# VH-VL binders against Uncharacterized protein aq_532: the designs that were tried, part 2

Target 1, 203 residues: Uncharacterized protein aq_532, of Aquifex aeolicus (o66814)
Amino acid sequence: SDYLLRAESLFSQLKDANAKEETPYLYGKVKGYYEAIKLYAVEYKEDRIKTLFTLMSKNTKKAVRGAYTEREPLTELITFEPRVYFEEYCDGIMDECFYEKHYEKEKFIELVDYFSLKRRVEFLRNHEGKYCAPFDFGMAEALFNAVSLELMQEKPDEKVLIALREKLEPILVMAEEKLRYAMKKELPCYRNRLSEHIGYWKP

## First folded at step 4 (VH-VL)

Design A38 (from A2 with heavy chain D57E, light chain L94Y; framework fv_patecibart)
Fold by ESMFold2-Fast, scan of step 4:
Structure A38 (fold): chain C 203 residues (1-203), chain A 121 residues (1-121), chain B 107 residues (1-107)
Amino acid sequence: as target 1 above (203 residues)
Amino acid sequence: QVTLKESGPTLVKPTQTLTLTCTFSGFSLSTYGMGVAWIRQPPGKALEWLAHIYWDEDKRYYPALKNRLTITKDTSKNQVVLTMTNMDPVDTATYYCAHTEWGDYLPFDYWGQGTLVTVSS
Amino acid sequence: EIVLTQSPDFQSVTPKEKVTITCRASQSIGSYIHWYQQKPDQYPKLLIKYASQSFSGVPSRFSGSGSGTDFTLTINSLEAEDAATYYCHQSYSYPYTFGQGTKVEIK
């Protein structure tokens, strides 16, 4: 698709901007969205591709421009909130309607182990994942965002959800391993090199 | 534990191509987060970074020299090769390879002993 | 490219005196500065990484400080073995660049 070709062009911009070295979190984020776009391109789902391309483009623009004095900013985290989703669908929160609709989504939530993925991504986001595993964290966050967006659809695509989960899991493990190593060794990324205080990791 | 050693010709004629090999032990370039860089130092002058290769095949070159430089790896032999075309007397320098590891914005933590390359007719 | 300017170019110091070497970057580089020691006819050795973190096995008399554009390497009590050229290196962005070096000699 046209979007796939345009997405490939964004990598040329990232390479020209030296984004892998200068903005590794944003570089990871862009790469994660690109991997999700490729999965949807195989299924010819143009609307999903357009949404992900918009997010990819936004992060690419930030990476290419630079202009960060000391640290690149965190960008969007998209979560599927079942109660908010079902409240809209059910004309407000009605227990019977909520649980019936939750049951319909339950197989997809269980298929990807969504709430486990959510907790892991949030842990990385809140505990220096951006600094200790910027590329892997960025990529994991983008792939997780794609999972969240798919769960919000009226009819989530089981095949794409499985493919996203398979791609996301090893990247999450890599980010977690790097963060754990940084915490154990008290590396500068974990010590928050732009602050005067050293945090402690809680088991 | 990490060791690196440079090898290659010590004398090169102007316009010839230089090929240097870095042989290392104590890590693998198939291991996530690992990298090897090439740095040179002309006699009595400062250090100059030339090129970097990472475990994932990402390659970086000094912009002014990129059309002359090629960096490759042979993971099975634990080697990184730097090729530099169209050598000139000003390229006379000690050439080093160095290791990089996981982290933000990496230092060169272990260095080879260096190999002096003289470019003369 | 980011230019690193060291000061001074050369200093001759009596043993046990404090040595201060500065490195100034042409733009803000956070804390992504590293310091190397190179003795005559030897390869460079990493001393300080990420502006202030000592590398393994480096004597405690070596310390680093600074952030943004101004960085300092300090040798608190110079020993004879410390006669060397010291280089700063930024890894904030490619191309990676080094300072011009500061030569420290014993009087």
Scores: ipSAE 0.006, ipTM 0.456, lowest interface PAE 13.7, mean pLDDT 84

Design A4 (from A2 with heavy chain L106Y, light chain S31R; framework fv_patecibart)
Fold by ESMFold2-Fast, scan of step 4:
Structure A4 (fold): chain C 203 residues (1-203), chain A 121 residues (1-121), chain B 107 residues (1-107)
Amino acid sequence: as target 1 above (203 residues)
Amino acid sequence: QVTLKESGPTLVKPTQTLTLTCTFSGFSLSTYGMGVAWIRQPPGKALEWLAHIYWDDDKRYYPALKNRLTITKDTSKNQVVLTMTNMDPVDTATYYCAHTEWGDYYPFDYWGQGTLVTVSS
Amino acid sequence: EIVLTQSPDFQSVTPKEKVTITCRASQSIGRYIHWYQQKPDQYPKLLIKYASQSFSGVPSRFSGSGSGTDFTLTINSLEAEDAATYYCHQSYSLPYTFGQGTKVEIK
């Protein structure tokens, strides 16, 4: 895949920019999208790879260039909202159409335990100490975004969803333990070097 | 490492109030999403969930026992207290406290050793 | 409330044999089923969460499967230390409920 080769190039740019030390949150996000891209590359799903590559590229450029506006949100959480999705998918038709489409997606939602993953990522994002493990959080957010995007597809890929969950869950555990440890030790938490300019979060 | 331990009286007379304390370590009820549940098991019978409390003081009770149960926490002491009024011989059971998490979909992942409470005259 | 029915109530099994325990819910509960192991005079220990996810430190011989109303806990090759009562638990809706338990003993 052309996108896989380009993704490798983007990841190399982060290493050259010392992004792991300078912008660990964004480094984590790029690595998370890169890991998701590799799963789709095996399946030859170019449309999915293109979408993830676009997100990866955006975050790589932010990390390398370091420039953000005050109105630009720092986090990029993508969530699958079943009611909104099904209402739009059914062209505003509820009742039987909503039930049928909900049932079809329920298999995949339950397969990855989506709402549990969503709560855990939102906990890390919304807590004031959320970036005590910025690399792990960034990677978790990117992998969770990949799960959300796949669930939005008309026919989600069961094999890829399982693989994404298997990559995501250990990272969430690691980020959660680091956050809880930092809270007990009253350690300051930083999202990245740029976030220090606009403030940092205390446990 | 999460650990929990139950303490309280082992013998209670009918009509009396039972007070049990769960003391825990390895997590705090000041931490977002953390919760502690109480589950009991009568001798030779299945497990029965009673109540749980979360970090934000949100509480859940088994509906049939709600009027007899009170769950409270002391975050500074790492303790959760369960009170059950009007004890009856059928309430004889081993009482456990266990760790859980917010969202009501999470299992009970770490349990205390349990304390046997016998209700007899 | 959601009723969980386990089968069988009791199994006596030869070491190294495969053990299968089932749990049926009175209504669909997705994958919000969890399995616990309780050895005699001990507290319950979580084995499997969300129908199929192994809890940390649990031996690989334990696995879970199922969705909706029918769930299965499998012990691929029974060891002597696996003699215990096994319980399923649903967290789909309050009040939380447990199955009646399945006792597994070694022949």
Scores: ipSAE 0.000, ipTM 0.430, lowest interface PAE 17.9, mean pLDDT 81

Design A41 (from A3 with heavy chain H52L; framework fv_patecibart)
Fold by ESMFold2-Fast, scan of step 4:
Structure A41 (fold): chain C 203 residues (1-203), chain A 121 residues (1-121), chain B 107 residues (1-107)
Amino acid sequence: as target 1 above (203 residues)
Amino acid sequence: QVTLKESGPTLVKPTQTLTLTCTFSGFSLSTYGMGVAWIRQPPGKALEWLALIYWDDDKRYYPALKNRLTITKDTSKNQVVLTMTNMDPVDTATYYCAHTEWGDYLPFDYWGQGTLVTVSS
Amino acid sequence: EIVLTQSPDFQSVTPKEKVTITCRASQSIGSYIHWYQQKPDQYPKLLIKYASQSFSGVPSRFSGSGSGTDFTLTINSLEAEDAATYYCHQSYSWPYTFGQGTKVEIK
């Protein structure tokens, strides 16, 4: 794939920018999108690759700009919202059309345990995962975004969804363990950010 | 199907501000991955990239000129505007706007016809 | 910033002859080099992207090659309509930069 070759070249720019050290969250996101692109390259799904390459390229651009000038207060989380998706597809006819389309998607939602993944990623996002496990959280968010995007497709690819789920799980576990350790030990990444977030006294 | 056209003054006096508008069709800057760049070419010289704006309002400027350049978009009008302050005779050039897609690792695939801007007293 | 140096600056070539234009980058840029053709008093047109991929509608006599720091644009058999200035452009690192251009004229 042309996109795969182009995607590989982005890592040279990240190395030149010292992105792994300077912008580990963005570096993680780029790595996550790259892993998803490799799965689609094997299946010859160019349209999926193009979408993910756009996300990968955007985050590479931000990482190359450096941590000094670029501030990213909120994470880039893409979620599959069944009711919103079905409302758009069914043109507001929610009863019969909604249940037919929900039934078609339910298999894939269950296959990846989507709402469990969503809750876990949202927990990391809401509890300083970006600062306490930046690389792992970034990578998990990108892989989760790939899962969400695939569920939005008319015909989700079961094989790719399973592969994405399998790649995402150990990364999520690592991010969760790092965050919970930081919470338990009151590490600076959690303690200082928590103080800002909830209005505790600044020393 | 993708077309771009530059418009603005053809003559600018030294120290004045230049404002150029790029009007385009065949794509929207609300569409994922779309971008528009400004490139200039002084008479008989090489192409020089100036600025770029993406669908998500992310902006890039040539570092040596960044304090003089502002790029904005109006997605409802299909327009991108470049403003350059404190014009000097050395800024005399043909100014182009161009389409790019999918982020800054990509070529400029469609170009406007260009507009010659002369800076003289 | 990445400096792109083209050679030669100028070529005068007999029709049907092979033309080779070189672009050298001051650091490795992978395959993020693109080539543009600019005919007199016209806007630039994309010819080759990502070192070796032909843009839509470009004649097969145009080809690109190279990776890293050394890149070439080849016109296999020059036609009269190919008289133009050719520019290389790197999109690897911001700020984007162009080569100084190579002017190709028909003898």
Scores: ipSAE 0.000, ipTM 0.445, lowest interface PAE 16.9, mean pLDDT 82

Design A42 (from A2 with heavy chain T31H L106Y; framework fv_patecibart)
Fold by ESMFold2-Fast, scan of step 4:
Order: C-alpha cells, then sequence, then structure tokens
Structure A42 (fold): chain C 203 residues (1-203), chain A 121 residues (1-121), chain B 107 residues (1-107)
C-alpha cells in the first residue's frame, strides 16, 4: 500500500498506452502529480499524498482512454480563492475571523507569488497551451494544483510550497516560451485551435 | 459468471422519456477498468452503440444522440441506468446492456438478453 | 466517425465448407476490431477480439485476421449451428461503430 510504489506502477499503464506521444497533456498532468507526491513523501504528509494520488490516478485513466480515442480532454484546474475559503471557514462572517485568517494565509500566498502563478496557468489554459506546449502545460497545471491544494490546508507546509514553486517555475517558463513562439510564427497548434475557440465547431 | 439483465417499459409513446435499468453480477463497477455499455438494434437492422460508463464515473455518448442520453450508475445496487428523452418511433429497438473494460479498448464481451422497446402512438 | 463495411451481405453455404466474411474500415484502426455472432432472436456473442484472438469457449473453427483497414472472419468448416448474422465492431475510436452485418445460411 506504498503510495510512491503505487504511483510508479501507473507509469507502466501510461507506457502501454504510449501516453507520452498520444496524450502528452495528460501524461504531463500525471508526471506533475507524481513529482508533488515525491515532495510530500519526504515530509511524511500521508493525507496530501492520498489526495494527489487520487488526482494522478484519475488523469492516468483519462490518458490511457484518450490514447486510443484520439481525444484528449482538459482536466481539473484547482484554484485557491481566498474570499470563498474564508467565507466557508468563518461561516460567512466577514469580520475579525476573515481578516485574521487572511493575514495568516497572506504569508504563504506571497511566498509562492500565487496570483502571478494563477494568471500564467490560466493564460496557458485559455490560449492553446494544451496544443502548443501539452506536456509542459500539463505538468505545470498539476504542480500548480498541488500549490492550490496546500494553500487550502489550515496549516500549509512552507517547505513543500517552496519546493513546488521551484519545480513549477522552469516548467511554466518552458510552456510559455513554446506558446509564445507558436503565436509569433502562427503555428497550426495556435492558429487552427484558436479559430475553434472563437466559434468554429469541430466535434 | 458475468451476467447482465435489462429492465424497463416495453411500450413508450412519442415524446416520452425512456428509462432502462441494467442489473449485473460477477463484477463490480468499483473495480478498476470495469464498465457497462448500452447498445441498441432496430428490428432487422445493425447494432448501434449508445453510451457507456466506467468504474470512475467516466461517461461517453454517441454524438448524434448526446443531447437525449444520460447514463448513471449505482455501484451499491450493481445497476446502470440509461435515460433517453423525446422518444420517436424510429427509436423502436431491442436495447442491450453489455460488460466492457477500459484501457485496452476492449470489446463487449458479455451481453444481457435485451429488451424490446416499441415506440408508437 | 469510422464506417465499417462488411461483405457479403448474405451468403448461403453448403455444410462443412469454408466461409470468409470481410470487414473494411474507412480509416486505419490497427487491430481494434471484434467479431460477434447473433443467432435469430438471440443476443450477440463475442467470437474474436483484437482481430485474431479467440474469445473463451469459442470453437476453433472460427478465426480472424487482418490489420489496418481490411479484416476477415473465417469459419473453417461450417456447422448447422453457425447459421447467424455476423457483425464486426471497432473499438479504436469513439463513437464505437458496427458493420451492417453478414447473414450466413445453410443450403
Amino acid sequence: as target 1 above (203 residues)
Amino acid sequence: QVTLKESGPTLVKPTQTLTLTCTFSGFSLSHYGMGVAWIRQPPGKALEWLAHIYWDDDKRYYPALKNRLTITKDTSKNQVVLTMTNMDPVDTATYYCAHTEWGDYYPFDYWGQGTLVTVSS
Amino acid sequence: EIVLTQSPDFQSVTPKEKVTITCRASQSIGSYIHWYQQKPDQYPKLLIKYASQSFSGVPSRFSGSGSGTDFTLTINSLEAEDAATYYCHQSYSLPYTFGQGTKVEIK
């Protein structure tokens, strides 16, 4: 029942499905969750590992399925919304409870520069990152989701947040560079897919 | 030991909603890779895949009928339910549920006996 | 969607003769083709999966072959109990599709 060994076994399924080539976005998502799981294994955070393993497993299933259907769906984007979180935590009361919890979370939000990461991931998601930088975008989205999930914890793990931020940054940069190159050169991944998003139907 | 059986109304009027239940044994829809599909066959015609659902609630529908079809599962009862809205005489067919698996894009290996649904006014 | 075309539509065969049924896909589907037997007023039964693999309990006289776009189901020596309609099915791409069927009768 070792989650790390179980997570490693999911890559056997991905290899059998040729997922890296057939569903590179979902393969990236699975790889990102796996990297996050390894960070929590070092910190002995079993509850976080279970959550990330569930997401990793779900995306592995979709990757294996998608490899043979020639259809790769976008999967979850998990965002930490401070107001929504504090409204739930403080039973909707926008008073001292809200402000106290906001100040407690502010340290961690600043530590990872969360809203900058959120804007960058959303830009990739909304501007054909899945098609122009599928592996890098998928991996970045999974690592960003791990950051969001940790910020939702009552006591976020500072060491893991730093490690996630360090892993996420170069991957985000690579995805962004690939997308911007595709935009500048009007590559098919950007040109044709963008056309679909502005009102052309292709089932 | 895998068995499936369809149940539901045998007569439906045009514009009504059809609800069919597949009750199965010999596998669990909580087990990795397990799935159930619905396939229909109009009298004297070919087989038509309609929808399927997997252990993790992943659902797929035939595109031309997607707006009319809903597939759900109740793992505790070993049941899968298909609903089809706005029935038309052209939807008269024998409806089958069948076991399938995910990942290797498996065939439909075990089938229910089928239930004939007639749509007429 | 992938269209599967079977030939012939109908075949009347002398007992113990060899029967060949073909299924042609509108695009390459690798080996993700499966064959079913449906006797009159009965539900379909899986015979061959993944182009050439016999399903459990299926008599050895049934075999499948092919890859890509052209596939065949062969009944090496037709028995009376084999009178049925045979369907091919592709699981390569959604939506899953079936051929129109080939009816085999004993002369």
Scores: ipSAE 0.000, ipTM 0.424, lowest interface PAE 20.5, mean pLDDT 84

Design A44 (from A3 with heavy chain G33E L106Y; framework fv_patecibart)
Fold by ESMFold2-Fast, scan of step 4:
Structure A44 (fold): chain C 203 residues (1-203), chain A 121 residues (1-121), chain B 107 residues (1-107)
Amino acid sequence: as target 1 above (203 residues)
Amino acid sequence: QVTLKESGPTLVKPTQTLTLTCTFSGFSLSTYEMGVAWIRQPPGKALEWLAHIYWDDDKRYYPALKNRLTITKDTSKNQVVLTMTNMDPVDTATYYCAHTEWGDYYPFDYWGQGTLVTVSS
Amino acid sequence: EIVLTQSPDFQSVTPKEKVTITCRASQSIGSYIHWYQQKPDQYPKLLIKYASQSFSGVPSRFSGSGSGTDFTLTINSLEAEDAATYYCHQSYSWPYTFGQGTKVEIK
């Protein structure tokens, strides 16, 4: 696929902007999408690659801009919501359709332990993962987004889901350990950002 | 733009330790996912991967040789060093260092010129 | 370890003829196969990466194809400067491995 060559070109833009240092969270996001694209290249699924490349490209542009403006916003978190998916797919008509589609998706949800991954990523996002483990959190979020997108497919790819899960787990653990350490030691990345959140009203 | 060059002894006696240095330019081993590999080629034979070192000091060794191999880096000097203990005549080969751009799965896109190491008594 | 078997071992070919070199992996490696050209007494140079992607500066007569276990490097119209040994390399699994090489000579 042409997408791997184009993905490599995006990293040239990131190097020119010193994005790894200036926007480590967004750099992580781009890296995570790149890793997911490589897994789909093995399976020759160009439609999946195109979707992930679009997200990779969007985050690359935000990283380059953020490097020059000293602003690094949070970007997309994509979650698979079974009820919403089934309502759209089943036309909202029959419960029997919902049960049948739930059974089909349940296999893949269980395969990756999806809702556990979702809770862990959301915890990082909501508790300063961007500041305390920016690169690892960004990469984990992108890989999790790839898992969510694959679950949204009519026929999810079991091999790719397993590969994404295997790649995501150690990165999630690293982000979680860095955040846990920051929380325990009350490091500036965790403590000094409380004033930027409404939650500071109730410690 | 990326260049690598191997240096070290061209003659080694059996049982001695070989130390080879790869000096490079056009990239840094502080850059995310960058790596340097050592590959050898015995005269008239195929290429054999020996070891990798990455930006974060992660290392990979060929399993059958892992007890004899050590790979290290000096990021500030743009150097990677390979050490191989207990040299034997069968280790006679041209030794190359090569660049890899993204952690796992990427090819060796730029190679050094190679250095022939002869192991003889 | 993954074993890569190339065929043929040797070809003597007339200029402008098509050359096909095959690399077979002992297990599925997706598209994580790369092709190198090594001219006599020179270091290897990357030609094709990820089974089918041309590396920068490589002439268009070189192309790659295949997936899973069977891969092919094609030189559509052989030039004199293409006399070399060609190697395939898998980056799918550690340890990384190379094929035994295919030597292409010009008649």
Scores: ipSAE 0.000, ipTM 0.448, lowest interface PAE 17.1, mean pLDDT 85

Design A45 (from P12 with heavy chain S32Y F102W; framework fv_patecibart)
Fold by ESMFold2-Fast, scan of step 4:
Structure A45 (fold): chain C 203 residues (1-203), chain A 120 residues (1-120), chain B 107 residues (1-107)
Amino acid sequence: as target 1 above (203 residues)
Amino acid sequence: QVTLKESGPTLVKPTQTLTLTCTFSGFSLSTYGMGVAWIRQPPGKALEWLAHIYWDDDKRYYPALKNRLTITKDTSKNQVVLTMTNMDPVDTATYYCAHRSWYGDYLDYWGQGTLVTVSS
Amino acid sequence: EIVLTQSPDFQSVTPKEKVTITCRASQSIGSYIHWYQQKPDQYPKLLIKYASQSFSGVPSRFSGSGSGTDFTLTINSLEAEDAATYYCHQSYSLPYTFGQGTKVEIK
């Protein structure tokens, strides 16, 4: 697909900016979206590819800017919220419509163990994953966002959800292990950043 | 492009203090996550990590040598200084400074090294 | 102190052959191992970080693997410019130690 070729070209911009070294979290985000795009390319799902390419492009621009300005912000965390989703697709909250849509989605939520993934990604985001495991956290967050977006589709793709879950798990584990090690050893990435943000004493 | 260069005396007498300066470009120690490490290598032997300092003045020393080592930074000059007291002939080595970021525990760019000989 | 033991100490290899260097840690260090190349009379250069991640600009013939206590650096097809001493380095725990080095020489 045209989007896949365009996605590949974004890595030239990242290399020119040395983004992998300068903005490892955002580089991870871009890499994660790229991996998700490749899964949809096999299925010829251009609409999903277009959505993910838009997010990939946004994060590429932020990475290039961040590399030159020495500032790396957190970017989007996309979560599937069943009630909000059903209210959007049903005319208000209708008991019958809401239940039908929830039943249809429940299989897919269970398939990927969605709320467990959500808790784990939120933990990394809230506990300095950006600083202690930037590349792995960024990549995990992008892959999780792809899972969330697919769950929002009227007819989620079971094969792609399984593939996303399988790709996400080892990356998420790596980010978690790096953060856990930093916490136990009170490493600077956790100690200094957490002290600044949560306000415990550091004389 | 990141570059580092060591400077200081090449000859030191036993019991004297060694002072080495690392001057760098391509990054700043005012930038979050940046740091500089000192590593030495005796002739024909393995590399030995000695100390590092980060942008926030967090310092680490090789425990067996910590009573002899002091690492400091001058952010405005892009310099990191290592001092080592009570030099001995066994401290003869090539001394390197290298970039070490807090976001990554590896030594990605190194200076060319400076050979320090300790002899009477 | 974490001790890193490399094997072999020395290897003489024919061009285009595969080279495998191992590094064993005295205790588990996760993936906090990094590999450096040092050519004669030159400063070390980073090849692989966090056990398996290639550093920018490093030829694809270099790869790393392993976790816990056993790690390997592989050169898939040795080139003349690869003659050097290779060091593993752990960043898991203070002091951040290096292995004793493996010297790779062309036959």
Scores: ipSAE 0.007, ipTM 0.449, lowest interface PAE 13.8, mean pLDDT 87

Design A46 (from P12 with heavy chain S101E Y106W; framework fv_patecibart)
Fold by ESMFold2-Fast, scan of step 4:
Structure A46 (fold): chain C 203 residues (1-203), chain A 120 residues (1-120), chain B 107 residues (1-107)
Amino acid sequence: as target 1 above (203 residues)
Amino acid sequence: QVTLKESGPTLVKPTQTLTLTCTFSGFSLSTSGMGVAWIRQPPGKALEWLAHIYWDDDKRYYPALKNRLTITKDTSKNQVVLTMTNMDPVDTATYYCAHREFYGDWLDYWGQGTLVTVSS
Amino acid sequence: EIVLTQSPDFQSVTPKEKVTITCRASQSIGSYIHWYQQKPDQYPKLLIKYASQSFSGVPSRFSGSGSGTDFTLTINSLEAEDAATYYCHQSYSLPYTFGQGTKVEIK
């Protein structure tokens, strides 16, 4: 509850910096983390809330800085890597541990269709999603990061994973549609990635 | 209630390695947002930030000195250690450790400082 | 590297007079500036964080203002215990630099 009140203060800072207009990608990231925090608040999972608040705060700081400097950097993309997780928890020696953990994680990976989400978020990140769908991409990336972090937990919360997946899907679709439209029409947000030109041409 | 104290050698010869320890109380580096920074001040000159470390082991170094600096933490002992290699007379300074907030970037509480003289 | 330039380098002030110290950044740093007071032979103490926010326990005569590149620390009515060197410090980008300092002494 302490973190929820702090999260509200972060939006006040973003409003004062006009971050929604000046740094829409980072504003989206902060909004996405906030939505994930609200889901965990219902379950009183303070450890998850602390982790997400730290990321939310980091992106808020970058957004406030960026609003004054016209700088909007890409921030963290967190992915769940099953092999790395199994190495950490099973040391690679205990076969029973490996099979049990694989079965446990596989259920949740399938539940959220994780690798499909991962490919879609990576596509947005690698194809100018920051410029062509900044708010939606930022929010989707933060919600996806929350999914990844929950899959890393020894006991993933099925209810929260379903809620995150349901919240993420429409945002991800919107970002994807905006990017596809920009690609088809070669809009400036997409075209300018390939250009060393100043973005202005006289007749 | 936050206190920090620097300790280490007061005299170092050129080319040697300096190791300074910051021992603190009133906060823990297991707590989210907590960090410790090292700052130095040559006699009669301005303050110079060197490095910091946060609770999550995020480390940053003054870029021009990065190859000479190592910062580490021992959360159970409430200590942060700074190591600086290849000391030179121009590195003579009072070295401070200070509490640094991740969420705020300010240095709110400082140690008393320890003067390190580099001479042959 | 962001360079912070303070002015003046030194000033001698009559007690109860207003003191103004300016810090100029070589590029825009938003409000990521903090002010420190260092008395002779002592460690620095935080006065103002994020350009204008007073740190706990700091006397109300100290205030900060500014954003972007131009920042000011003001002491509304100088007291004898305020004789010190004042430093601005930016936390916007690596390396996190300090100004050269402004020495204030009582006339």
Scores: ipSAE 0.000, ipTM 0.428, lowest interface PAE 18.7, mean pLDDT 85

Design A7 (from P13 with heavy chain L106W, light chain S31R; framework fv_patecibart)
Fold by ESMFold2-Fast, scan of step 4:
Structure A7 (fold): chain C 203 residues (1-203), chain A 121 residues (1-121), chain B 107 residues (1-107)
Amino acid sequence: as target 1 above (203 residues)
Amino acid sequence: QVTLKESGPTLVKPTQTLTLTCTFSGFSLSTSGMGVAWIRQPPGKALEWLAHIYWDDDKRYYPALKNRLTITKDTSKNQVVLTMTNMDPVDTATYYCAHTEWGSYWPFDYWGQGTLVTVSS
Amino acid sequence: EIVLTQSPDFQSVTPKEKVTITCRASQSIGRYIHWYQQKPDQYPKLLIKYASQSFSGVPSRFSGSGSGTDFTLTINSLEAEDAATYYCHQSYSLPYTFGQGTKVEIK
């Protein structure tokens, strides 16, 4: 897959730009998409690979290319808000235009416990200001987007859904634990989506 | 169905090198996310993780034993090999190989039957 | 390295009674705790993954709970076939570590 090779190249460029430290949310999101792309590549689902690559590349290519331009820091080139990209397509499974189709896909929704996953991701998003380690949040959001993408297909692939769910669970658990710890300890952190590492804490 | 089986010598003399082979079926180490780990259990003691290897040849070793351990894979034979140098009576244990996947956060979900290795003169 | 301490080390339990096994981590590990059952002369079998998720084929009497540093494995109504040593395992940080084990015997 050409898109798989392009995804690997883009992720390598992001790693070389020290993006994990400068834009950990974005790094996590890109890593999450890349992991999902690799899974889809094994299953030869090229259309999903293309869609996830598009999401992966949309806001990161400008930043990555800028970071390799002399004297331009990566963090100053990324100005977007973190969000679920599938919102632009019927606001995901929760949207009215998807509601009629979810009846036919109820078994798949139940299989991955989709609404529970959605509530957990929204919990992380809503309390992001106290979450100073956004890497896991970004990765969890990307993997959740891949689950949403698969559920929106005419024929969702049960094997892919299970694999994505099982990959997503430990990432969500880690992100949730870090957030709950920060809330309990009332740890301050700066709400800067480009450089949340400034407020990052370590146990 | 995932299955794993350990093979190798059951009796090793002190200072010798132990070589164990894990032969598996139901998955391939050419598949993204797949990995195999080695865990041992000395008689009456807890389980001890030794090493693991993933589809992309990423290798990790228990730090205190790293200088004695080597893990390799032969994807075409569905085998993972663990080598441990300079064996000592305290290394007497049942050695297991186990399936894992999706990186370091995954449990060991399927295990081999184990092979008891006794280190004695 | 992360140290996992199980309690109790040993329980002798009457059939049908509830069994509770605790695992405490030396630092917070989220829910990266997994529980294994090892019957005499057998290999370990995964029971619960990520603190509370039942593994395929595991009887419903087994359940797990907890997060952070304190984790519990519960057997709601002990059966004779449940006589075994139970181990917790953390996958939060390398090196992976296991608890010392809790042996459950039938009275």
Scores: ipSAE 0.000, ipTM 0.447, lowest interface PAE 16.4, mean pLDDT 77

